# Ledger of designs, part 30: VH-VL binders against Rho GTPase-activating protein gacF (gacF)

Target 1, 176 residues: Rho GTPase-activating protein gacF (gacF), of Dictyostelium discoideum (Social amoeba) (q8ssn9r234to409)
Amino acid sequence: EPISQSTEDYTDIPRIIKMSVEYLFEKCLLVPGIFRESANAMELQRLSQLFEKGGDIDLSEYTDPHCIGGLLKLYFREKPIPIFPYDLHKRIYSVLNEEDSNIKVKSLLESGLGKGQFLILRYLFELLNAVSINCNVNFMNYQNLAICFAPSLIQSFDLSCYDVIERLIENYHSIF
Key: E = the ipSAE of ESMFold2; O = the ipSAE of OpenDDE; V2 = 0.75 times the mean of E and O plus 0.25 times the DockQ between their complexes.

## First folded at step 21 (VH-VL; framework fv_vulinacimab)

Design R1 (from Q6 with heavy chain N30D; at its last look DockQ between E and O 0.74; V2 from the best seeds 0.80)
Fold by OpenDDE, look of step 21:
Structure R1 (fold): chain C 176 residues (1-176), chain A 117 residues (1-117), chain B 112 residues (1-112)
Amino acid sequence: as target 1 above (176 residues)
Amino acid sequence: QVQLVQSGGGLVQPGGSLRLSCAASGFRFDNYVMSWVRQAPGKGLEWVSAISGSGRYTHYADSVKGRFTISRDNSKNTVNLQMNSLRAEDTAVYYCARHGDWYFDYWGQGTLVTVSS
Amino acid sequence: DVVMTQSPLSLPVTLGQPASISCRSSQSLLHSEGYTYLDWYVQKPGQSPQLLIYKGSNRASGVPDRISGSGSGTDFTLRISRVEAEDVGVYYCMQALQWPYTFGQGTKLEIK
C-alpha cells in the first residue's frame, strides 16, 4: 500500500486508489478539466503523506477535486516501477490496429500484469471511461485523458503510449 | 524491406512556405511513430518534430513550434511536414525517420530546404 | 533540455588502430525500468545518418562486432576496436529519454 512500493507485489487495490477513485466517481465526473488542472502542490504532498502513513482519511467532505485527481496521477508517477510496463505497452501497440485488437489487448493485459496491477488499471480505466462519457461537460475526452495519464502509468513520453492509453479508455468495456 | 522516400523542399524566400513528404513502405506504417530531423549545412543533427501512429499526438522542437505542422496519412503511408514562416536558420537537409522503439532505425534520403532572399 | 556533449570533436585515426568517442549527458539517461536511452549514429560522407548502437550497448542490425557502446548514467563511450576505411564519418550520440530528443555535437572520424 505504501506509495513508494512497487505494484508488482500487490494482490488488491490499494486504499489510496479505492478512496480516490470512489470520490472521483461520486463527485467529479462533471468537473471541467478534471485531471488536467494543476493541483496545489502543498495539499498534494499533505494527502500523499497521510496515505503513506496509513492515517485515518475521510474524503466525504473533501472539496478540491483537482487535488484528488492530482493525487491519483502522483500515485502512479511516484512508483519506482511503472504500473504499466513499457514492454507490455509495445506488445499492445503492435496489435492495436488489428481487427480483433480488443481481444488480443485483453489477453496481453491479463497475462502481462500481476493480479493487483490488473485490478488497479481496470478500476482506473473504468473511471476514465466514465469521465470521457461526460466530455461535453468536463471537456476531458479520450485524447485529453490519455495525455494526462500516459506519462504517469507508463513513465514514458513516447507518443505511442498515448495511442495505447487512449484506446484502453475508449474501448474499456471491450478490453476489461 | 523498409524504405523511406522523401520529396518536396527547394528554395524559398524568408516568410515563405514549403511542404515535405516522406513515403514509407515495407512495414506497417500506422504502428510506428515518425519524426523529422534536420541538419544545417556543416552542422549537426537536430530533432524537429514527431507524430504518433494514429496521427493524433505530436511534438515539436521549440524552434519550430507555431510554424511547422507534422501530419500523416496512413492510407497512403506518408508523413508530411508543413513549414510556414520559414527563416534563414531553417535552411537544412531534412530527414524523415522511423521510431523503432525510442531510437531512429531507418532514415529517408534527405531533402534540402534553402531559405534565402 | 538534456545537453549532450561529445569529445573529441575531431578524431584522426590510423587504419587498424582503435578509436573511442565520449558522450556525456547533463542528466541521467536511465529509465525507471532499467533501460538506458542513449543511441549512437553515424553519418558517412554523402549519406543519411544510420543507427549504430541503441539503448547504450545494443548493436543495430548489420553493425560489426568491432563497434561497441558502453556506459551508464551520464557517461557513455563508443569504441571501434580496429578502424577501417568505411568507418569514416561523423558520429552522433543522442538521448531519447525525454522530449526534445537531443544530439551531441558530432565527432568527425578521419583516417590519418
Scores: ipSAE 0.888, ipTM 0.946, lowest interface PAE 0.5, mean pLDDT 95
Fold by ESMFold2, look of step 21:
Structure R1 (fold): chain C 176 residues (1-176), chain A 117 residues (1-117), chain B 112 residues (1-112)
Amino acid sequence: as target 1 above (176 residues)
Amino acid sequence: QVQLVQSGGGLVQPGGSLRLSCAASGFRFDNYVMSWVRQAPGKGLEWVSAISGSGRYTHYADSVKGRFTISRDNSKNTVNLQMNSLRAEDTAVYYCARHGDWYFDYWGQGTLVTVSS
Amino acid sequence: DVVMTQSPLSLPVTLGQPASISCRSSQSLLHSEGYTYLDWYVQKPGQSPQLLIYKGSNRASGVPDRISGSGSGTDFTLRISRVEAEDVGVYYCMQALQWPYTFGQGTKLEIK
């Protein structure tokens, strides 16, 4: 828990991620098809560029949840180096079916990621887990969310990516 | 000791169905993505379908989508290909293959499927 | 789909001489982390395909060092420095950048 309470940890999370995740937590857990429904491409690009400029941005009256969901995916998809390393996901995949697998997955994440990467992923997966527990209303279970996010996080279409991301969403509390 | 042993080929009329099976041994089967790859007589290789270790995630070539279903039974260490609405152009030797990362590091012996009237 | 183009399609070679096979992709196969989504397979007469080279240049287990892969982004080469009788077969390059995975047309290597 001390990492989750660190004020340094919050300043290490990019503003675009912090503001998007907060918006989605506060306003979008019950939105049908969140992360699956497409964003308007022009609005998504406009909003992404506004965050890059570093200006004053206020989402309190923003009304397009699918654009904010798309903004998160776009951020990860466009990173020059994926936030989730390919070889780390293969190492996690190799232990996914072992006894005490969640303990081993947790250890691999903690040793295999930089501090900033870990904090961003912890924050993201907390949101994804929360979305998945409301799937009776929003229709986005942990499998659907893995389909939406795995290619953006790992920047790979390998099918092993989905099994890994699914585990991290479903077992967030045991792993993170 | 990695082995992939295939079964289920044969002759079928257009519109018919066949089910191919691939039995795996010598490795922890549920840790691997599996694919089917086919080769029409005298032609090159064509990827057909893939399935994740859990069996929950699949992908298909457009030419077979809606007609073929890949599945696996991790308790029996088998991957299967259910082929429905078969056409003459589906005539091929079908291989099951294990993925290393993405590449196919081990291949089955192949099974011939012939679709003709 | 990513289009893979091999040349030559037929490659007669004298025993003991070198052989080269070219493969070109319609888009770059380089991943941002440095992985190359390009692999080579051989299918010997009457046999299943076998992995030769993975990730652009890595030899699969049991592949002799006279067989090598090289190349960049969109252009790749498989080399056999000294052709032996057991090298007869059809050689395929494959991309795994995106679904569907696609193969080149194949290059039939024969002893002349």
Scores: ipSAE 0.751, ipTM 0.882, lowest interface PAE 1.0, mean pLDDT 91
ESMFold2 (binder alone), look of step 21: mean pLDDT 93; pTM 0.951

Design R2 (from Q6 with heavy chain N30S; at its last look DockQ between E and O 0.70; V2 from the best seeds 0.79)
Fold by ESMFold2, look of step 21:
Structure R2 (fold): chain C 176 residues (1-176), chain A 117 residues (1-117), chain B 112 residues (1-112)
Amino acid sequence: as target 1 above (176 residues)
Amino acid sequence: QVQLVQSGGGLVQPGGSLRLSCAASGFRFSNYVMSWVRQAPGKGLEWVSAISGSGRYTHYADSVKGRFTISRDNSKNTVNLQMNSLRAEDTAVYYCARHGDWYFDYWGQGTLVTVSS
Amino acid sequence: DVVMTQSPLSLPVTLGQPASISCRSSQSLLHSEGYTYLDWYVQKPGQSPQLLIYKGSNRASGVPDRISGSGSGTDFTLRISRVEAEDVGVYYCMQALQWPYTFGQGTKLEIK
C-alpha cells in the first residue's frame, strides 16, 4: 500500500524529513546526480538552521534540489545514534541470500526498529525507490543510491551496509 | 569447519601480472565480506582490498588502487585478486580473510608473491 | 589516515609472568552505539594470523581467559596474565573505523 494511502499518521515524521522528501518527490525525481552532487555549504547550513528554529517554512518555490538532497543526508549523518542500527543491518545481511529473503528482511525490520524509525525509513525508501526507477534520466540506480546513503543511515563504512541498503531500495514494495 | 584455501602465487617480473585465488568452504560464502591482507618479508600486516558478499562493492588500499582488482565468484565460493603492474614492494605473503562484522575471524594459509628481476 | 602505534615492538617476558601490549590510534575508535573498532591478532611462528580479541574486549572462540583486551577511545591494551610457551608470536592491533583498515607495527613476544 502506497504511503499516501496508509492509515498511519505521518505527522510524527520530523518536519525536516517530511518537507525534504515531499520536495524531492515533487521536483527532483528526474534531476541528474541527485544525492551524488554537492550542495552549496552555506545554503545547506542556512536551511539546516531554519528547520531547527521550527518556524513556518515553505519550499514550494525553492530551486536548489542538490541542497535539499544534501540536507536529507546531513540529517541522518548527524544523528547521535544511527537511525539504522548496526546490529540490525548485520542480521539482515545474514539472510539476504536465503529463500524468502524479503519476508525475513521485512520481519527483521519490524522487530528491530522502533515505530518512528520504521516510519521514517519507509518514507525515505519510498523516495529512493522512486528515484531509482527513473535512473535512465537521473543516473542514480539503486546501487549508486546505496553508496550515497548507507554511510549516513548506519554510520558505518562496512561493505555489508551497501548490500543491505541496496536490497531495501530495490525491493521496497516487498519489504516495507 | 570454516576453511580458506589459497592458490596462485609465484615469481613475476616488475610490471607483470599475477592472479591469486582463495577457495572457501564450511560456511555460506555469499554472506561474508572478504579481504586480502599482505605481509612483506620481515614486516607487519597491511590490508589490501575488500569485497562485499554480493561482489558489487569494493575498497582498495591507496598503494594498490588502479593496479589490483578484487573479485568473487559466489557459485564457486572463490575470492580472487588480480594483480597488474606489479612492483618490487608488492612482494609479500598474501592472505585472504573472512570478515565477522569487520574483524578478520578466519584466514587462509597465505600465498607468496615475489616480484623480482 | 588512522595511524595505529604499538609499544613495545619487542617484548621479552619470563615464562609465567604477565605481559602487556599497548596500542594507540590517531582517532577515537568508539562508535556511538558503544562498539569499539579495534581488534587484536596474533601470528604464531610459521602460521597465519589469527583473531584474539574483537570489538575491543571480546575474546575470539578458543582464546583462553588469561588473554584480555581493554581500553577506551584511542588507548588500548592487550594483557596476558600468565605467559605460556604457546604465546610466542607477533601481536597486532587493527582499526576498522574507516578504510583503509590499518594495523599497528606488531609486537614480538618472546620467552626469555
Scores: ipSAE 0.762, ipTM 0.888, lowest interface PAE 0.9, mean pLDDT 91
Fold by OpenDDE, look of step 21:
Structure R2 (fold): chain C 176 residues (1-176), chain A 117 residues (1-117), chain B 112 residues (1-112)
Amino acid sequence: as target 1 above (176 residues)
Amino acid sequence: QVQLVQSGGGLVQPGGSLRLSCAASGFRFSNYVMSWVRQAPGKGLEWVSAISGSGRYTHYADSVKGRFTISRDNSKNTVNLQMNSLRAEDTAVYYCARHGDWYFDYWGQGTLVTVSS
Amino acid sequence: DVVMTQSPLSLPVTLGQPASISCRSSQSLLHSEGYTYLDWYVQKPGQSPQLLIYKGSNRASGVPDRISGSGSGTDFTLRISRVEAEDVGVYYCMQALQWPYTFGQGTKLEIK
C-alpha cells in the first residue's frame, strides 16, 4: 500500500494510517498545535519512505508528534486522487444546512466513497474529533483542524471545503 | 431569479473608510461562497476577497490584507466589505460575485469607490 | 501567484469573421481530479462582467454555440466563429485553481 497509490482500490485502512492514528490517539491529544506545527521535512520524508518500502516500523518510542501529524497530512496530500472527491464535497455542501443534514451527509458518504476510503475517513475524523475535544489544551478546535486537513483531503482550496470538513469533525458521532 | 444588488461606496479621502454591501436573492445564500472583485478605472479585473457560506473562512488579496474585512449575514442574505485605511490605488468599481463552482456565475451591478484627497 | 497572459490585448474584427483569444498560465491549471480551472468572462460596455466559459470548455447558460473554449495545461483559447455586434467588449481569462484567483490583462474586441 504505497503512499502514491490511489485509495479507490483500498478495502481496509492502510498500515501507515493505523499506526499514525494510533500513535496520535495515545500520545498526542493534548499536544499544543498538533497538525498545525510544521514537521521536519527530512524526518517526514524518511518516515514516508519507510512506510513505502514496507519496512518494520515501531512508533512506540517515537518522540516527535508533529512529524506523525505531518505524515498523516502528507499521506492524503500525496495521493494522486484525493480521498475525498470534490463532487462528493459539493453534494454534501448542498445539504449542509438542511433539516436532518447529518443523516443526509452520512448517506452521501456511504454511497459516494469506496469501502476503504470510508473506513479511513471515519478513523481519521474519530481522531480529529477527539483532538477537538481537548482544544482548551491543544488549541485545535473544529475550525483549526479543518484548516489543516481540508486541503489534503479534498486537494482543493475552495472555502466551502472548510465548512464541510469542520462539520464532519464537529458532528462525527452523528455522521459516522 | 438570482440577483445581487450592491450598495454603499462613494468618495472618501485617503485613510478613510467605506462599507460595501451586496444583497442576494433567488438562491440559498448560505450555500454559496461569495467574493468581491474590483476594477480600477480603465484597468482589468482583480480579485479582492472571498468568504465561505458559513462566514467562518475568508481569503484576501495581499493588496488589501489587514485593511479590508469581508463578512456576511446569512439571515439577511448579505455580504459586506469593510474597507479601512483606504488608498488612492483602491479606487475602483467593486463587484460582488457568487461562486458557482470555483467560477463566478453571477455578478452585482458594481459600486464605485473613489479615494482622493 | 499564477500569472495569466492574454494575447492579443486589442482585437479588431470584421463582422461575420472569426475571432480568437489566447490565454496562457504560468503553471498548469489541471486539477488532480481532471478538471481545468480556467474560466472566460466578458465585460460588455457599461455592464458587469459575465461568465462565458467555465472549467476550460463549458459554456455558461445563455452563451451561444458560436463561442467556445479549448485548451489544456497552460495554453487556452477562446473562439468566436462569427463575430456579431453584441460581442463587443473586454474578454478576461481567469484561473481558479489556487488563491489568489488571477485574471488575464483583458482583450478588447472591437468591430472594424
Scores: ipSAE 0.877, ipTM 0.943, lowest interface PAE 0.5, mean pLDDT 95
ESMFold2 (binder alone), look of step 21: mean pLDDT 94; pTM 0.956

## First folded at step 22 (VH-VL; framework fv_vulinacimab)

Design D1 (from Q6 with light chain Y101H; at its last look DockQ between E and O 0.81; V2 from the best seeds 0.80)
Fold by ESMFold2, look of step 22:
Structure D1 (fold): chain C 176 residues (1-176), chain A 117 residues (1-117), chain B 112 residues (1-112)
Amino acid sequence: as target 1 above (176 residues)
Amino acid sequence: QVQLVQSGGGLVQPGGSLRLSCAASGFRFNNYVMSWVRQAPGKGLEWVSAISGSGRYTHYADSVKGRFTISRDNSKNTVNLQMNSLRAEDTAVYYCARHGDWYFDYWGQGTLVTVSS
Amino acid sequence: DVVMTQSPLSLPVTLGQPASISCRSSQSLLHSEGYTYLDWYVQKPGQSPQLLIYKGSNRASGVPDRISGSGSGTDFTLRISRVEAEDVGVYYCMQALQWPHTFGQGTKLEIK
């Protein structure tokens, strides 16, 4: 059943996503170059292993903002199947310039994603929208963020991916 | 019917500039990624540059990065290639091409650019 | 960059006989969702390239079923079951897994 591929993988927001997004939202909206600047590979590996082991995790003790941002992108990049299907982004792309495009985009997301995928993406895009609102300080507008995230979310370098992800960041409140 | 009609080629000295244009008709132009692909005389095909439907996202082959600029005007249904600092190795027939998904489903007629003294 | 290697580069064929063109990529062209990032084009004498096969094995509109694409991972084949005079041209494979999108060197098919 298609439902098991959507709901079981994302029945609850994964701890790594929940904690990373919360950290970034609370502490990192004003960090210059967040999601663009690279992180230390050893720290990324250590954090990934920490989440695998469980227990009490205090991200403040051992991390910098760029490591948490990198961890979030790495999570999506390494999924065996992209959280954002390639064909879905093409369907969205075809309606971006139509009348009532945001209503159509919302409908396509709801029909094309499982509930868990939708919840994870809504949570992520709320953060990305908030980062873009502070772009005068952090230098990360919605176009910069689309460049950083589209390849990880869709696992494709097709240029249409950036136009789609850009729309979702910029028009978060109309679409999600 | 889908049509891609090109213009702007010619003979230019090394270091010179040319602007290629590709006029599109028969489809919703701003829904498509567009590319330029070139073919040196007697040689194979080489992808040059691509631009997203919005015009905000672009990519370039390393051999032309910093010298060529792809752009589009969605109000006129045109995609353009501004070619600066031209070199002899840029001599080629240049094609504009429309992307289906990633593949090039329609091609323009080609425009010859010759760079020589 | 992904390197695309075609074989043979020159392919003289007798009318009515089969033809086969090999294309090999330096890395797998399979996407995690099952799509194959390999396409085939033909450039007939004096013409622009035109799409023949997309996504590994799908025929473009107007392409006869005597022309087919197959293969997986890194090894791909274009087959013409019976060569006709209109098949003369240069055949290119292309990968779109990543930028830059790259073509094979071309295979010139000609009638003996």
Scores: ipSAE 0.672, ipTM 0.857, lowest interface PAE 1.3, mean pLDDT 90
Fold by OpenDDE, look of step 22:
Parts: C-alpha cells; sequence; structure tokens
Structure D1 (fold): chain C 176 residues (1-176), chain A 117 residues (1-117), chain B 112 residues (1-112)
C-alpha cells in the first residue's frame, strides 16, 4: 500500500508548531517533566482556538511550559491523518536492527514523507533530542519522550511505534 | 520457517509463581512485538501481555497487571512471562504469539498452567 | 474496553453448505488511515489458534478463497462458501484497534 506523500502542511511549518517549538527550545529544555505533566484543559483549548483563528499570539512572556508542551502534542493528535504514517513506521521498524540502520531510516523518511511532513518532524525531533540531552535535569529521556509523542504522531498504540520514535529521538543527528 | 516453541508451566498452588518461556526461530526476533494470549478451560481467548521488539515497552491486561511480567531476551530469541501471585482464574493454556502488524500471524503450541490447591 | 460480540455461538452446518459468522464491536474499528483492525482466527480441535483474516478482509497465507471476511465500522462477517470437514473448530473475531485486544466469545462450527 502506497504511503501518502502529501499533508495539509506540505510547504510550510504551521505557526502553532513554530511558535511552540521555539518557546520550548528557549525556555523549557530544563523543565522537569516537560511533555509528561498534564496541562490545564481550559488553557489548552483557549490556545488551540487562538491559533486556529489566526489571532495575535505572543508567547514571549508565557509562563506555563506544560501548556505549550501539551498544545504541541494536541496538535498532532487531533490531525485527521497522522503526520507519521503507520506503514512508514512499520518499514522503519523492519530495518531498525540492520547494519547502517540510521542511513536506511533516513532514506525511508525522505522517500516516505511529504516535504512538509519531513520538515515538521525534523523540527520536532530536533527539540525532542535537545530535551533528552538534558534528561538529568528534566527527567525526560528518549524513552519517556517516545511514550509521550508516539501515540500522537502515528495515532497508533502499536508498541513498535515507541521503538521507532525512540530511535528517531536518540539518533536525531544521524537520521535527520 | 517461523517457529514458536513454548516451555514452562505446570501445576501450582494459589499464591505461587510460574515462568513461561517461548523460543522463537526463523525470523528476526527483535523486529517483532510479541504477546501472550491465554485460554481458560472450555473458554475463549484472552490477551494477557505484549512487549516491543526492544523489550523496553510493555502492556498488560488489567486482570494480570501488577502480578505478571513480560520480558524478552533478544540474544536468545526468547519471550518470557513471569507469573506471580497466581490465582485459580489464571488457570489456562497460555500461548505466545507474534504480531505481524496488529494481528497474530504465528502462535506457539500452548502451555498449560493450572492453579489449584 | 472494546466489547466484541459474535453470533451465533454454535453453528451446525451441513457439508458443502455455506456458513456465516457475525461479529460486532462496541465501537468503530476504523482507523484514521482507513485500516480496519478486525481479525478472524480459528482454533481447530486440539490445535493452537491460527490467523484466517486480518484487517477485515485480507486472507492469511494458506487460507482458501472459500473463506472471506467483510464488513466495516462495527459490523463484520466471516463467510465460508462451502464448508468442509477441515473447517470444524471455534472461530474468533478480535479487535486490534486499541489495548487491550479483545476477542469475541467464539463460534463453534460443527458438521451436522
Amino acid sequence: as target 1 above (176 residues)
Amino acid sequence: QVQLVQSGGGLVQPGGSLRLSCAASGFRFNNYVMSWVRQAPGKGLEWVSAISGSGRYTHYADSVKGRFTISRDNSKNTVNLQMNSLRAEDTAVYYCARHGDWYFDYWGQGTLVTVSS
Amino acid sequence: DVVMTQSPLSLPVTLGQPASISCRSSQSLLHSEGYTYLDWYVQKPGQSPQLLIYKGSNRASGVPDRISGSGSGTDFTLRISRVEAEDVGVYYCMQALQWPHTFGQGTKLEIK
């Protein structure tokens, strides 16, 4: 079965992702339990709606890191189609333990994803890798981060999803 | 040729422990999610536990959570089920099964576990 | 948990006649990507379960074309066009959309 090469975000990274990731890079790399701690549901909804309506948003003085982390997860989870195709994940899973697996995984991502999907995922995994580097302070290693994001990105509960996402986080620089 | 060969099981008293093992061959073992499924005598099938290829991610049925532990040794191509605090209702034939995708495409021969005083 | 309901639970069939088993789920088994996570298994007497149909309508390797799966959403059907002696066993549907995977009660197919 062919993998979808297109997404709603084919050419540009959505503002919600850009602003959220920038905020998290700048202010949240050392926040304990970032992406794991629950966010205020009302605030998440408020922010989500604000982004959907195209309103003026300034996160420079925003003080709830868990809400921004939650917003990012929510965005991927609520997409009608997962940004990370299930079949692509399975193809990646099949080569995870082969020689030169990182090169193979990179090739699969580039050929199996649309341009927009790839850019978004690269940006996201850059952040997640950065967060994992500081796991001694924030307690979010690549396993914990995989648990937080795999269901939202792939929209599947297949346990193989976690192995794949974990690998992408851990080996971000070699794969992306 | 894909094969799943089970061992372990037997008779145990309530509160006791047993360890089941499933030896896999004929495929790249660490690239597959493995599960245990059980069947009480004269009853249907019940999923028990699953483990990812790396062994770092697991899932359990509520009925066994906290008592059973699934693990794997990829160097030996084995998946195991440690069963503690066994109850009478745990009496069943236990099957190891390979996940193709989500479906179970290969099954072990089954191992009988009997919990009785 | 997703509840799977099979009917009938007992299915006596005359050799050469068709058979049909129904499976209903308490919620839709359609994934966002269009996959249907419903599988069919058969456990023949004295044997381990074996896969028949995966993802709604795909026959597993070695499964004859006289056996087929159909359905969508919450209603599914396993069909055997001409029942043979080797078809005797208990048939189970299973949802694999979410954890825990849950099975139907099983349908015992017997020859009259």
Scores: ipSAE 0.912, ipTM 0.945, lowest interface PAE 0.5, mean pLDDT 95
ESMFold2 (binder alone), look of step 22: mean pLDDT 93; pTM 0.951

Design D2 (from Q6 with light chain A96G; at its last look DockQ between E and O 0.73; V2 from the best seeds 0.78)
Fold by ESMFold2, look of step 22:
Structure D2 (fold): chain C 176 residues (1-176), chain A 117 residues (1-117), chain B 112 residues (1-112)
Amino acid sequence: as target 1 above (176 residues)
Amino acid sequence: QVQLVQSGGGLVQPGGSLRLSCAASGFRFNNYVMSWVRQAPGKGLEWVSAISGSGRYTHYADSVKGRFTISRDNSKNTVNLQMNSLRAEDTAVYYCARHGDWYFDYWGQGTLVTVSS
Amino acid sequence: DVVMTQSPLSLPVTLGQPASISCRSSQSLLHSEGYTYLDWYVQKPGQSPQLLIYKGSNRASGVPDRISGSGSGTDFTLRISRVEAEDVGVYYCMQGLQWPYTFGQGTKLEIK
């Protein structure tokens, strides 16, 4: 079932994503092991329930970055249909090593995603790129981040998923 | 014309090592997940290991974890299986296979590995 | 692990007659996007395995119309409507839903 009672508007970013990504941008780019380290399970459940209620939530004073990182991954993992279509990732995979591959990948994303999916993914990958830029402090390079996120986004353990998500993180600015 | 040509089989004593190779042609090798699949004499097929197109992501069957290492060299269009600490139960014909999506759309000719004292 | 169970394990058939092979999985192979994680392979005498059917019912390149795959969820069937001499071999189903990928035990098809 959904984590929150809010209905998605594909022209807007869901509030659980928006609030989690904003928190992570503001407080967590330098946090060692962000997205890799496990959250406190009780706190993760508590926050999930708060978002499910759909009421006012204020994270500005929240202090557990691993719980917010976990919440973001959980949201994507629990979608009834993956935010990133399996066939789209296979199409991207097939061009990944061609000349002008980033231009081709950008074109595939633009044609293969609905507007809402694209907006959500662009927002997420901006964060993941920013985390990877600080990998000398947080120890989370684009490979580590792909391992953490590919199964949640595509809802598949196919090994091609990791190569695709890695490219999108590393080359965010050329692709999105 | 997709081809997978294997080499590196043979006879080895228990505890020994062997390296299998599979040379690919006729497709963009580095865009494909590759696997090794084995078949013990008179038995069925068993998946052994897989490696992503970049070579950075792998999986192994429990029976071979810690003993076998899959790798690839995309400049030579080869996938390899380093087999250490070999046991009699590793005796099999080993096939390299290319993935379509998850399924194996092309297979090498197979190479026999015999582990016997 | 997902367990794949084939029946029969031995299938003698008369040339020109139909053949049918069953495969059952220990859990559903249907994906939420509508994909079926079931494939069929044949290993002809002295040859490597080769793909026959993928994603439950799609024929691989060069596979004749007389060979078809069907089924849903956990129960799958490979059917050869009219067996020819070239069909002799061992047939395997495989699931690709999760690691490790697993095969059925094989069904040996022979001409009587």
Scores: ipSAE 0.688, ipTM 0.855, lowest interface PAE 1.2, mean pLDDT 90
Fold by OpenDDE, look of step 22:
Structure D2 (fold): chain C 176 residues (1-176), chain A 117 residues (1-117), chain B 112 residues (1-112)
Amino acid sequence: as target 1 above (176 residues)
Amino acid sequence: QVQLVQSGGGLVQPGGSLRLSCAASGFRFNNYVMSWVRQAPGKGLEWVSAISGSGRYTHYADSVKGRFTISRDNSKNTVNLQMNSLRAEDTAVYYCARHGDWYFDYWGQGTLVTVSS
Amino acid sequence: DVVMTQSPLSLPVTLGQPASISCRSSQSLLHSEGYTYLDWYVQKPGQSPQLLIYKGSNRASGVPDRISGSGSGTDFTLRISRVEAEDVGVYYCMQGLQWPYTFGQGTKLEIK
């Protein structure tokens, strides 16, 4: 069943996601506790508002990685509809332990998500996979990252959400 | 046919320990979240703990956090509840239950746990 | 925690007559995707609880059509159009929106 998407998710990767992910790729892959450590609430709000207003933003000299990580999570959490549909997550969960599960999961994502939605998630999970590769330094393994993002992406507290998100992070290259 | 068969339980002194087990059959066990729900004598239902299909993610009620541990062995299709530091208020019939989605679609037969001096 | 409040707690009913149980939640059980995470269970004498209604209004397998769930937001109702002897038991509503899952106090349905 096709998933209803916002114009933002359908057309392009939002500026806030592009800039945040780029910053995190470049500067934050080795940051201990990235995405887990709490960000300053006031700074998060400031940044969020700055992006919403379409202001000129330059993160090249930005020095608080936890705020950017927090900003990324905040973006997904505040969407009126989750970027990762609950039903899609359930379908994926049902095939996680089957043969050729990665192929099946890939198929479900491509058929169940809009183009823009898929691109956003692929970009995000590329980052999360990269972060997890450096877990010996940043202490953010697949499980820790799943705990950080599953509630924001799926907007659900179902424990199966974590299994699904963890698998997507771990097997990013095979699935996306 | 989906079946949940429980074992364990019994009488224990305060501060003691018990282990409950629930054996599942008739479905792909590792694709389902499992929970324990308990019912004190003459009282209502209380959710106790949940565990994801992989067994790597768990959740506990505040009343049992730090004392109870939920685990699963997917090779044996079992979910377990290790109960330590048991208290009188833990006395209840304990049920294992399968998560359909956010609801419990199948329940075990229940196991009585009595904590008394 | 989400508080679930049922009424009445005791429900004596004459055979063949309708029955209604109310359940209220301390916060909305509506998910952003439109799902309502309110379920109804019945525990018959000497038995384990069993699912009756899930996600507000969906009947579980084997549940007769004389039993129905309705409601939205914070107010929900379980209805039995014609009570039968087999309906005797304790009925519970439960929210599955967030942890911890919480149940209503239970409503004991008895035959007059």
Scores: ipSAE 0.900, ipTM 0.938, lowest interface PAE 0.5, mean pLDDT 94
ESMFold2 (binder alone), look of step 22: mean pLDDT 94; pTM 0.956

